Miniprotein binders against q56419. Designs and how they scored, part 140

Target 1, 326 residues: q56419
Amino acid sequence: MEGRTLEEVQEEVFKRHGVLVPKKELEDLAKALEEAGLLLTEKVEARLKEEEEKLKRERPMRLAGLSYPEGEREARAFLEAFRASYPGEGEEARVLLMPHLEPSRVPEVYGAALAALEKTPPPERIYLVGVAHRPLKEKAAALPVPFQTPFGPALPDLPALQALDALLPFELFNTPLAFREEHSLELPLFFLKGRFPEARVLPLLVARRSPELGEALKVVLRDFPGLLVLAVDLSHVGPRFGDTPLTRTLAEEARRRDLGFLERLAEGEPEAALAFLGANPTRIDGVEVVASLLPLLRERKGKVLAHRLDLEAPTLSAVGAGTLVL
Short names: E, the ipSAE of ESMFold2; O, the ipSAE of OpenDDE; V2, 0.75 times the mean of E and O plus 0.25 times the DockQ between their complexes.

## First folded at step 10 (miniprotein)

Design kc15 (at its last look DockQ between E and O 0.92; V2 from the best seeds 0.00; counts 0 for: pTM E .784 < .8)
Fold by ESMFold2, look of step 10:
Structure kc15 (fold): chain B 326 residues (1-326), chain A 104 residues (1-104)
Amino acid sequence: as target 1 above (326 residues)
Amino acid sequence: SPIEEAEELIEELIELLQEGREEEILEKLKEAIKILIENGASPEEVAEIAFEAAMELVRRGAPPELILRLVKEVARAAEEAGASRETVQRIAIEAYERIREEVG
């Protein structure tokens, strides 16, 4: 139909096929298509409701066989290969910033995260804070269920999640479907669960900066100590992200923004890191997470272990990734 | 009297706690909060009344998961009475800290 009137469709059919379809037949066809579209919509909505109910019990792997191996033995070999991609030594982390970009694109950046985890005493729990790529009903959300991994289920820390929910002025458990496709949790979790198989997890998403989340987490982390992980990417530049094709100048600016951001975080100055980005012209992914977690980042000094601005040749675009320990 | 109604509420909540009927504790508390709001109680008044009920259950050995749900209900009481989200969070954190000190 393409926005045409039924009369225009009738004329076109006659011109193409030599048959005049009465307007009533076209009206009947349009009604049938509308009804079929409504039935399809109802089936999709019923499927999504069913999937939402399943997500209230567990979150299955979506990227096994795509971004990492499905089998446990192969998955452990995969972790070892990534660690080997980073020839340096890590440093103990109380806070770890690591990417959620496709691992094969930035192997040494994930390797640096593994090196940091090697120096980190096994935590009782991991606060895994990713970036929501689908809308949330609130500024942040959690899903208090096991997340499946090739290393077994990553079990939720229910007491800590309940405490966090109690200290927020909104319902923390608010958008289960947002977790269905959320790679910003699944990809880092693969590495974290592989290294800390006994740690429980608080799987958290931020859609928009939430000072309330940071204030609540300050209290919860005091009473439920653990490893805080910011699972964020850095600059996003090029046509895929609304820019002109990647140039040397744009890439240099993206790298400068990435490193300046990370270095100010490493100095324990998260407000200065955000101010350095201004309007965030290279679209650093982590700003909403950092802005939410200011109370947890202030005065924590550390080190940038790795950085890469990785080229997406087909799109003439690039994405930055880094590893920071605090 | 209002005093007898408060005492009856507390006795009912304690009985439910002893029987392990935690969802009914929360429903009963929510009903009481709604009545207070309908009678014009301020967010601070509703939150304090809900907090005192929660503290009595804490003193009677409420399990940790119920304690956290009670903290949430204290904050929700203020929200339902019209408090801003900033005020709701302040109340929740204060309730949590006071209860944490009681539990030791």
Scores: ipSAE 0.696, ipTM 0.864, lowest interface PAE 1.0, mean pLDDT 90
Fold by OpenDDE base, look of step 10:
Structure kc15 (fold): chain B 326 residues (1-326), chain A 104 residues (1-104)
Amino acid sequence: as target 1 above (326 residues)
Amino acid sequence: SPIEEAEELIEELIELLQEGREEEILEKLKEAIKILIENGASPEEVAEIAFEAAMELVRRGAPPELILRLVKEVARAAEEAGASRETVQRIAIEAYERIREEVG
């Protein structure tokens, strides 16, 4: 809502979804969002400033006890159960594409990621590239602080982060508040930290395609080798995303696009993968991440380990998730 | 001359490095860059001067953290002088690679 009137929001919702939301309901929602600290008021600004100051020191868990267990013992059992949900064996990964969707929705896809990690020698560092679901000041950002996990803090690789910043034509360390609730990093990081407890992490977010990021990372990865992880979801279809309820035709199209995207990535042809999607009508989440990392994905052959289009029955919507090793 | 100005800048930065005044190195470099731009130096000229200053500090034993900050400042110098983002990144990568070669 930043900078838009309630009338403009109402009109946008109507244009996009064909639903006229009463102004009063929008006002009540705005008030609720304000009370929840999601709208910029003086009180919210003060709270956001306090949260920003906290994020200078650490990023606390937000989804512990919700998406994964808070306790270490329970968290280890959680990892084992997810690994067990994938009956296959993994492959060694230099690049891992994995989901950031709610783990309970696609357990075997996360299980496939764990299977790949079992075949992967422990990296010194993990470049974890997520999707910014909130606006960033720049096309990409990093948060150079410890991320809390049930397995202890995931510590940042400050030298590698500094090298990356040095090679970017913008400030990498921007928009710290975008990391506060960003699940595209937190959920994958749970699995990564559980498997590689000693690995340092570079938590990165991409909001818009940044070729500059790929070029910079190409140089940084030479001097600071590590595992590259793309934490991305695939198609988003159905009413939650502006489509009609999920049909066989819509599901087949989503699967076709997801698999066609992943297969081209597995062939080492990331430009062909992007071209295959065109205007991205099924809203593959990871497009901007892949478009930013082209130099790192070119000519790398790999394997699709898992894919699922998961139905959210209450909304008759579906989200695609996949695991790819390169 | 731009060369004489660069030499003077380098001498001042070396003194700051020897005194352990690393934060002042960056501020001094920024100030010098500003003056160069005000005097009509091109992005390439400003970047080259900043690079030579950075390289001399590297040769004098600047720590890795400071080196990376200096690379960033070389790139920023070009940006402030009106270089495109593409040019700025190229300059940063080139500066980084040249410095890396010097350090081993």
Scores: ipSAE 0.648, ipTM 0.843, lowest interface PAE 0.6, mean pLDDT 89
ESMFold2 (binder alone), look of step 10: mean pLDDT 72; pTM 0.644

Design kc2 (at its last look DockQ between E and O 0.93; V2 from the best seeds 0.00; counts 0 for: pTM E .745 < .8, unsure alone 69.23 < 70)
Fold by ESMFold2, look of step 10:
Structure kc2 (fold): chain B 326 residues (1-326), chain A 104 residues (1-104)
Amino acid sequence: as target 1 above (326 residues)
Amino acid sequence: SPIEEAKRLIEELIRLLQEGREEEILEKLKEAIKILIENGASPEEVAEIAFRAAMELVRRGAPPELILRLVKEVARAAEEAGASRETVQRIAIEAYERIREEVG
């Protein structure tokens, strides 16, 4: 009963079927449906609490067999195929921007990330910063548990995570359920763990820009050096994202915004990169992450290794992905 | 006197540290902070008292995990006393840096 009164339901039934259902029977039905809904709600809440408790111990693979192979040998071959999709050489990265879009859609962009990792000394730890696709209780969050991969568990760097938490004016470990299905961490992690099997990980999500996160990370990265990874996608355009159908003009604008954003980041000018986007009319996914991490991006020059605006033919939409080293 | 009450608190925290009762240290510190706020202490006063207690525990060999929890509690004390989020973070970073210099 979508906001209808019982009298309105009664009148509708009478009009359509010629039967007047007593108000008491409609009241009893409504109460029974409410009671059943309350029981269903309790069951869902109990299941979510159970899932939350599991996530306090480990984060299992959710995309094995879907986005990447489940078996270790097949996973290694998968990595090699992706590297082969990028014909160029990488460069050493202290900061790596890479996508979290479905790997099969942008193989050369992930290949460029692998090429950069080939030039990068194995780090002790990786600060993996993704985009929260579910609400967080705070602007940012972390989950200090092993993340399962086909290459074994990616172990958390607990001392660095504890230091980060101590330097934030909010609780860092605030929304375990937001990590349950978060592909912006899982997909890049597959590639990072495959290349750096001994690195520990700080799995971080940003929901809303947090200057506090950047200030805290500046201190933590000084004391706990590692590779900083911005696991973000770029433009999102077309009907799936609230636009008119994708046109040549919209696609050209999305590409221009993507490359202009990446180029300004590569020049060590993250504030200029954000300013270039204005109101972000093509919905570049990485804006909140970049805005959070300004102290770590300023004056760090680098290079754009790859970019692709990938067409989603069924939805007449497109998503941009890129690889940037700093 | 406030100074004698602070000394009594610190001695109790040191005893708890020596007995390995770290959760009780944190709870005792939180209780003391609440009392200070109820008696009109400013955010700066609350943070300073919490920091002095934390520093004494550091000098007595508090383990690294406890040290980071103490930094968080110094910052939380300032927040409970009314400090802005920006001020809370500044206090946390300052406490961390000072403690790092002491341990270093």
Scores: ipSAE 0.700, ipTM 0.866, lowest interface PAE 1.0, mean pLDDT 89
Fold by OpenDDE base, look of step 10:
Structure kc2 (fold): chain B 326 residues (1-326), chain A 104 residues (1-104)
Amino acid sequence: as target 1 above (326 residues)
Amino acid sequence: SPIEEAKRLIEELIRLLQEGREEEILEKLKEAIKILIENGASPEEVAEIAFRAAMELVRRGAPPELILRLVKEVARAAEEAGASRETVQRIAIEAYERIREEVG
């Protein structure tokens, strides 16, 4: 356990698998792992090294058959069903903010993203910026390999990735293991690849605000034009996140913050959106991503297409999700 | 003089480019940067020398991939010489833009 709390592990497992593992079971597992001693550590290290070597070639699907269908035909039907869940029409996107939450929790929000993509001319490349739910060696990272999807591999744009790396004051290609299980890229990528099968992808993760990333991307986007996608969730409230059980007051505050954030982004005022959140007491997931991409979000006007605060009944917690087009 | 050293470096890098020894270009540039720093060159001086070398390689038909790698090395040179991350990024962007203008 590389310095993560049991709560962080529990949250990760839940985010990934939709299963809340009781803290006690995690404690028992941690203890069993500790008792299994050095041999288990060596085996784990060897496995991690093997996985890291595999990630030099490709990023396999982790959520196929869980969050979305593995088969292409079934995956296409899945896309159509999600699109149907949103009754509105989309708008052309140059920047798309969409969730990375478990799709079944917020189908209409993903449906709104698909609606926007229907009105968007096929991009040559997609800059997919997710949230790092694991530590990165740097503030941001990229994985320059094919990402597997039911629609075939999403191929990296190596020239654009190389240009981005050249303009960053740190190594962009860091922490490959952080991508192995990162759902903030995998889930949005399913929808993006399904809609734009020929688009190359720049899979990016942000762990901490990196103004350097925004400045670099501003230059890169000029020479390598494409669709910018922010794959971020919004508020995280309730016991899973350290709050009391969801109340009307807490839900109203979460919605207020989510919508206030999205609306200010829609007005082309990303700094005002960040300032509106202050200390971010409802834990909007996308803050560090938005803070990194300020140069790309300034003065861009758009529209909020969807928002949902989704209740997780077993934990009396809720997560906000939204779709914004700029 | 730093100017004479820069000239010798450029001549060597051009030779390596002509010989198709692109990986050795980067290593040679790194080595030269190290020597410059050891001799008390400022981050700005190191960056300028590295940039001039990169520009000459561009003029000699260096491929885009190598150009981007050279920009990264210019930035790295500044970092190694003690420049802030902000300064390093500025240097990289400036180098990139100037190179782009030269290539058309």
Scores: ipSAE 0.614, ipTM 0.830, lowest interface PAE 0.7, mean pLDDT 88
ESMFold2 (binder alone), look of step 10: mean pLDDT 69; pTM 0.587

Design kc3 (at its last look DockQ between E and O 0.91; V2 from the best seeds 0.00; counts 0 for: pTM O .765 < .8)
Fold by OpenDDE base, look of step 10:
Structure kc3 (fold): chain B 326 residues (1-326), chain A 104 residues (1-104)
Amino acid sequence: as target 1 above (326 residues)
Amino acid sequence: SPIEEAKRLIEEAIRLAQEGREEELLEKLKEAIKILIENGASPEEVAEIAFRAAMEFVRRGAPPELILRLVKEVARAAEEAGASRETVQRIAIEAYERIREEVG
């Protein structure tokens, strides 16, 4: 709301979407957002400060019991079921592109990622690059704390994180609150930690393209080798994202863009992949991540293992997801 | 020359640091970097000054973490002196690479 009144929000929604949301519903939403810590009130500020202080020590699970099981035994069964959902074999990955969408929506895409991880020697560390769905103070950020998982904490690689920070022209350790509820890290990390329990992690978020991040990581990866994981979704189309309801034409365009993007990445041509998308009219989520990591993606050939455009029937919207190995 | 002045500041800082005054080394390093950047020194010239400072820490058995912190402080000083993000990153990378080559 950034200082806007409920009336101003109502008017903006009406102007933009042609829907008059009743003031009472906006009030209820504002209250819910306040309770969720999304509105800046004194109480919310105090809570956010407390949460920020907690994030100095660890990042707790937020989606345990919702998106994946909280218990380790059940979590292992979950991994096996997802692996079973992909009938193919994987390939060894040096770079893995995988989704961060709700796992139940695209099980075979996560299954393909697990298949690739089966063929991948256990890395010492995992560079996990997610998408910031909340604003960052800088183009990218890291959180140098343990991330809780059902398989135990994913421990940060502090030396590698420090090296990365040293090579960036900005403070890497910024906006810790952006990590609190960021599912683009939590969901992939479940699968990664389950497969590689001893790997240290560099949890990174990208909000905007940062060529500096790619250049820094190129140097860091030389001295601190590891698996690079791009946790990104693909097209976002339909009413939830400002389009008309999903049609055959819109779905075909989304698939064309998703596959065209992934195929060019698989050919080792990340600049061509970005150019192919142009203005990104189907809103491929991973664009800013790929644009940040160009030096690491160039000339690396690989394979698209899976793709799905998943329909969210209640909203007649769809999200693309893919798994790519390089 | 500004470069010679910056080098003298670093040499002084190194001498002071040999007496256990590491914070003063960082202050003098920042001052030297500021002088260099304000006078149009190249990233390579700034990195050379950073390298010299780092080698003093290495000689004292500084852990890798301290070396990385020094590189970061060099980058911050360059930014504070008005260097572009591109220049700052070049300085940091070059300083890092030079240090790495020497320490293994």
Scores: ipSAE 0.657, ipTM 0.844, lowest interface PAE 0.6, mean pLDDT 88
Fold by ESMFold2, look of step 10:
Structure kc3 (fold): chain B 326 residues (1-326), chain A 104 residues (1-104)
Amino acid sequence: as target 1 above (326 residues)
Amino acid sequence: SPIEEAKRLIEEAIRLAQEGREEELLEKLKEAIKILIENGASPEEVAEIAFRAAMEFVRRGAPPELILRLVKEVARAAEEAGASRETVQRIAIEAYERIREEVG
């Protein structure tokens, strides 16, 4: 009935049924529907405000029992199984690139990350940089609260977070609700907390490239040393992502883009890695994070430990995941 | 003379910092920084304000959290006064670096 007058509705009802509904009754119905919609909006807003206040105290697990086991004993066995999926040895990492894709889809890629962590001295803190899947009020955000895991809470590094906030030209703690369901932090954190139970964390999200974040982190990492983790996925191709159905040609291009990107990062050439992608036709997920962190990636050479372009048969689509140490 | 008024406000803010009167200090700093930004002050000049106030807090034994908050509030005041985000960040980083170098 959008765009129709009450007279038009009244006339149509009379024409079809021989009954005139008074305009007042139609007006009352319209007001009742509008008022009901307002009340629903108020209830949703109140619930979101409650959720936001809870997130200012802690971030609970959302994927326990779905992507990883809820119990600590089972979670430790899960980590061991994933490590075993990658039979090679890792390399020490100052910077680790790892996926946030569902772990069961790319077990050896997460296993490679665990192998790298075995070679990495336990850090005092972990800068965990994920990709915001919900809008942020700024280009980047953090949530300075404990993140629950099966291994206990991952405690925030409040001094480092406060320093980071002070060096940014925007409020770092700006969108708590964006963290509520953010798997790009929760999934990598499971593996990181399992291997470094004493490390504090800086849980960071990037929505849009922020050179300011990289400049601030360069200073903060100097004064608060730790492990920098880029929790990003690679190519996203196929109908689920707006493409034609996945073909061998598209899959080969996605793999080439993924590996070329990772290899250039491994050479300490993050600008070249971004340039290699051009318009990013295979939608590599990590570009905004890498573009934000250029000062931390330049001249840092390393090694690609693993890569998989994982097929989603039901959707005829694929997602790439990799493990890179720098 | 806007510049002379900003200088007076800064000197009063430093005195307030010496006395530990944090909220009054912030009010004066915001007003001074607005005048300075509107009259083309360099990032270094604004960062010096944060540094001078921070040194009074250091002398009084203030916790690092308060020092960092002061840096953030000075940079925020510059943003409110119309400074670009690049300038705001330069102010914050330069103030932080100067404070760190002095504290040793």
Scores: ipSAE 0.774, ipTM 0.913, lowest interface PAE 0.9, mean pLDDT 90
ESMFold2 (binder alone), look of step 10: mean pLDDT 81; pTM 0.761

Design kc4 (at its last look DockQ between E and O 0.93; V2 from the best seeds 0.00; counts 0 for: pTM O .679 < .8)
Fold by ESMFold2, look of step 10:
Structure kc4 (fold): chain B 326 residues (1-326), chain A 104 residues (1-104)
Amino acid sequence: as target 1 above (326 residues)
Amino acid sequence: SPIEEAKRLIEEAIRLFQEGRPEEILEKLKEAIKILIENGASPEEVAEIAFRAAMELVRRGAPPELILRLVKEVARAAEEAGASRETVQRIAIEAYERIREEVG
């Protein structure tokens, strides 16, 4: 009945089956289907409201058994295997850039992050800044609740979160549903909580560049010191992302842009890193986060520990991931 | 006058803190701020008045959680009076810094 009249349907049934279905019975069927559709819409809305209320109390694991083990002992062994994938030593991080890409795709990149954490004094808190994959009501958001992990709950740093909210010209706690499936927090958090089990967390998402977030965080980090983590991926190239089929030339350009971006960040030059990308033709994921956090990245020198542009064979596409310590 | 009524509400909010009713303090401050805005107070005037109330509560031993809520209210007052988001944030940070200096 989408774009067809009841009479047209009636005529088709008669031609095929020799039975004339009365118009009233077809009308009754159409009404019943419409009513069922309205009831389904109401059920979906009620489910989302229930999920939102649950997220105001805690954020459960969504990727246990999919991206990392559910049990604590297996999760600990998983961390050690990833650390072993990176044969080098890390360096102390005051700011850590690490990916949120599926861990099995870039094991040595996550291993490099673990190596950096080994050299990093246990922080009182971790400012975990991911990329919102669902719309936010504002440029940035937080969810001030425990995030469940195989290592126990990652507890929110409520005083620091409240201070951050007070220093923003918008409500920080604005979009709980955006956190429901947000892997850019959950995947890095698994590694961070495993290494720093007593650190509290500020789980933050950036949807669009927010200079206000950077200015507020500069003040909050001074008074509530901790580890700043940019949980971002790098280039996204190929047909899955709107490009021509992945070619060697496109892959080489993506690597060049990834490394040039990371190298400029490592020199303490975040504005130069953004300028190097221009219109961001390889869709580096980290741009909005870096642009938001400029005051925290300026003049902070460091080192690129790892990088991989990982191929997605089924989609003929690739995604870059890196580890940078500042 | 409306300005004298706003002043009385602020004084009442401070008295309510001494009586141990901090949630009502915020409501009285919101009422006072609304009156000031409706009578054409500038963003700077509203923010300064709200800040002075916050400082009095700080000096009387207000807990950190209440202080941060007051900083947010100062910023909201400026926003409701028409300040840009940039100005609202500057006011919030300045209020926070002045209060932090007092508390240490």
Scores: ipSAE 0.663, ipTM 0.850, lowest interface PAE 1.3, mean pLDDT 89
Fold by OpenDDE base, look of step 10:
Structure kc4 (fold): chain B 326 residues (1-326), chain A 104 residues (1-104)
Amino acid sequence: as target 1 above (326 residues)
Amino acid sequence: SPIEEAKRLIEEAIRLFQEGRPEEILEKLKEAIKILIENGASPEEVAEIAFRAAMELVRRGAPPELILRLVKEVARAAEEAGASRETVQRIAIEAYERIREEVG
């Protein structure tokens, strides 16, 4: 860090690697480096406690000015440009699978999601299910507070969240600090809030497959209807993820797995999609989310609108992204 | 009997509801559940008793938020009684649906 702010380090990593390292991972790294010195632990704990107390009121933007514009006018132009990047038309979605990767890496995939949202009647609420890139105390969690966006706050649906909690055999409202910098919610939410400004949101994270979540949501969705959004990425291959540099063979395998997964989901066969991946050697990010939501995905037919395997040239690694409507 | 004591606590919880003291209802229900568990009630028996209490509160005009909290407490009670997570969830869903049918 050598006198640089965490923001400067984050920007540098983003510029160099096209990866938005959550400021907290940098903080945690800084903390781990600081925790090697006993005195910094109390200050870090106090800061984490303060951040946790703030998260009881709202979740501030973390990626504004980095991944998307902070200003509303500029943010609207951003949405229009992303929509324009996808030349096709969308379809009405009851379930939307979309990426949470850095938007600039896969603009047409987000554009496909926007195209689907154009054909979707405004939902009363959005069930936004992201991937926990940090440990949760439970298999899944929710944060029942407003999420800040350039379009104003995304307000939680407290009645639906309470119903969901009631139907889970664990505390849904756990690990608030995991939401602080979770981009798997923030990035999709930008697009969702921009399209549906009046929709309430249920921000959910999945760390591990929770069949209980799917069963609970099946009941809740009956009484609290809404759009279900799976904010998941697909394959993660190359040196950043423990593989050799990207080759044609590795890229073809990643695409095969991504498309084979999405196509089986589009056929209404989520169990077949999971079985197709087996041990998931290309590390499809959305596996635990899909495995948690099986009751909601069964027998729903849809369409794959977009797919991309995006090369991160500095690391010779690639990440898959897709848009699926059901 | 432990069952009679649990019933009295449930009746007290109902009275507390009528008095506009909803936060104290949950404590009385928890106490009743604890007594049942300590006296060897099965998770299903605990769930059924708690469900009956919840239904009585519903009949008396308990708001949806309180009902959902009661469902959660019934499920928690079953867990404390040694029920599996699967059983706990089944109990919660069943309780929720039965309550919904009564008020919906």
Scores: ipSAE 0.603, ipTM 0.810, lowest interface PAE 0.7, mean pLDDT 87
ESMFold2 (binder alone), look of step 10: mean pLDDT 72; pTM 0.645

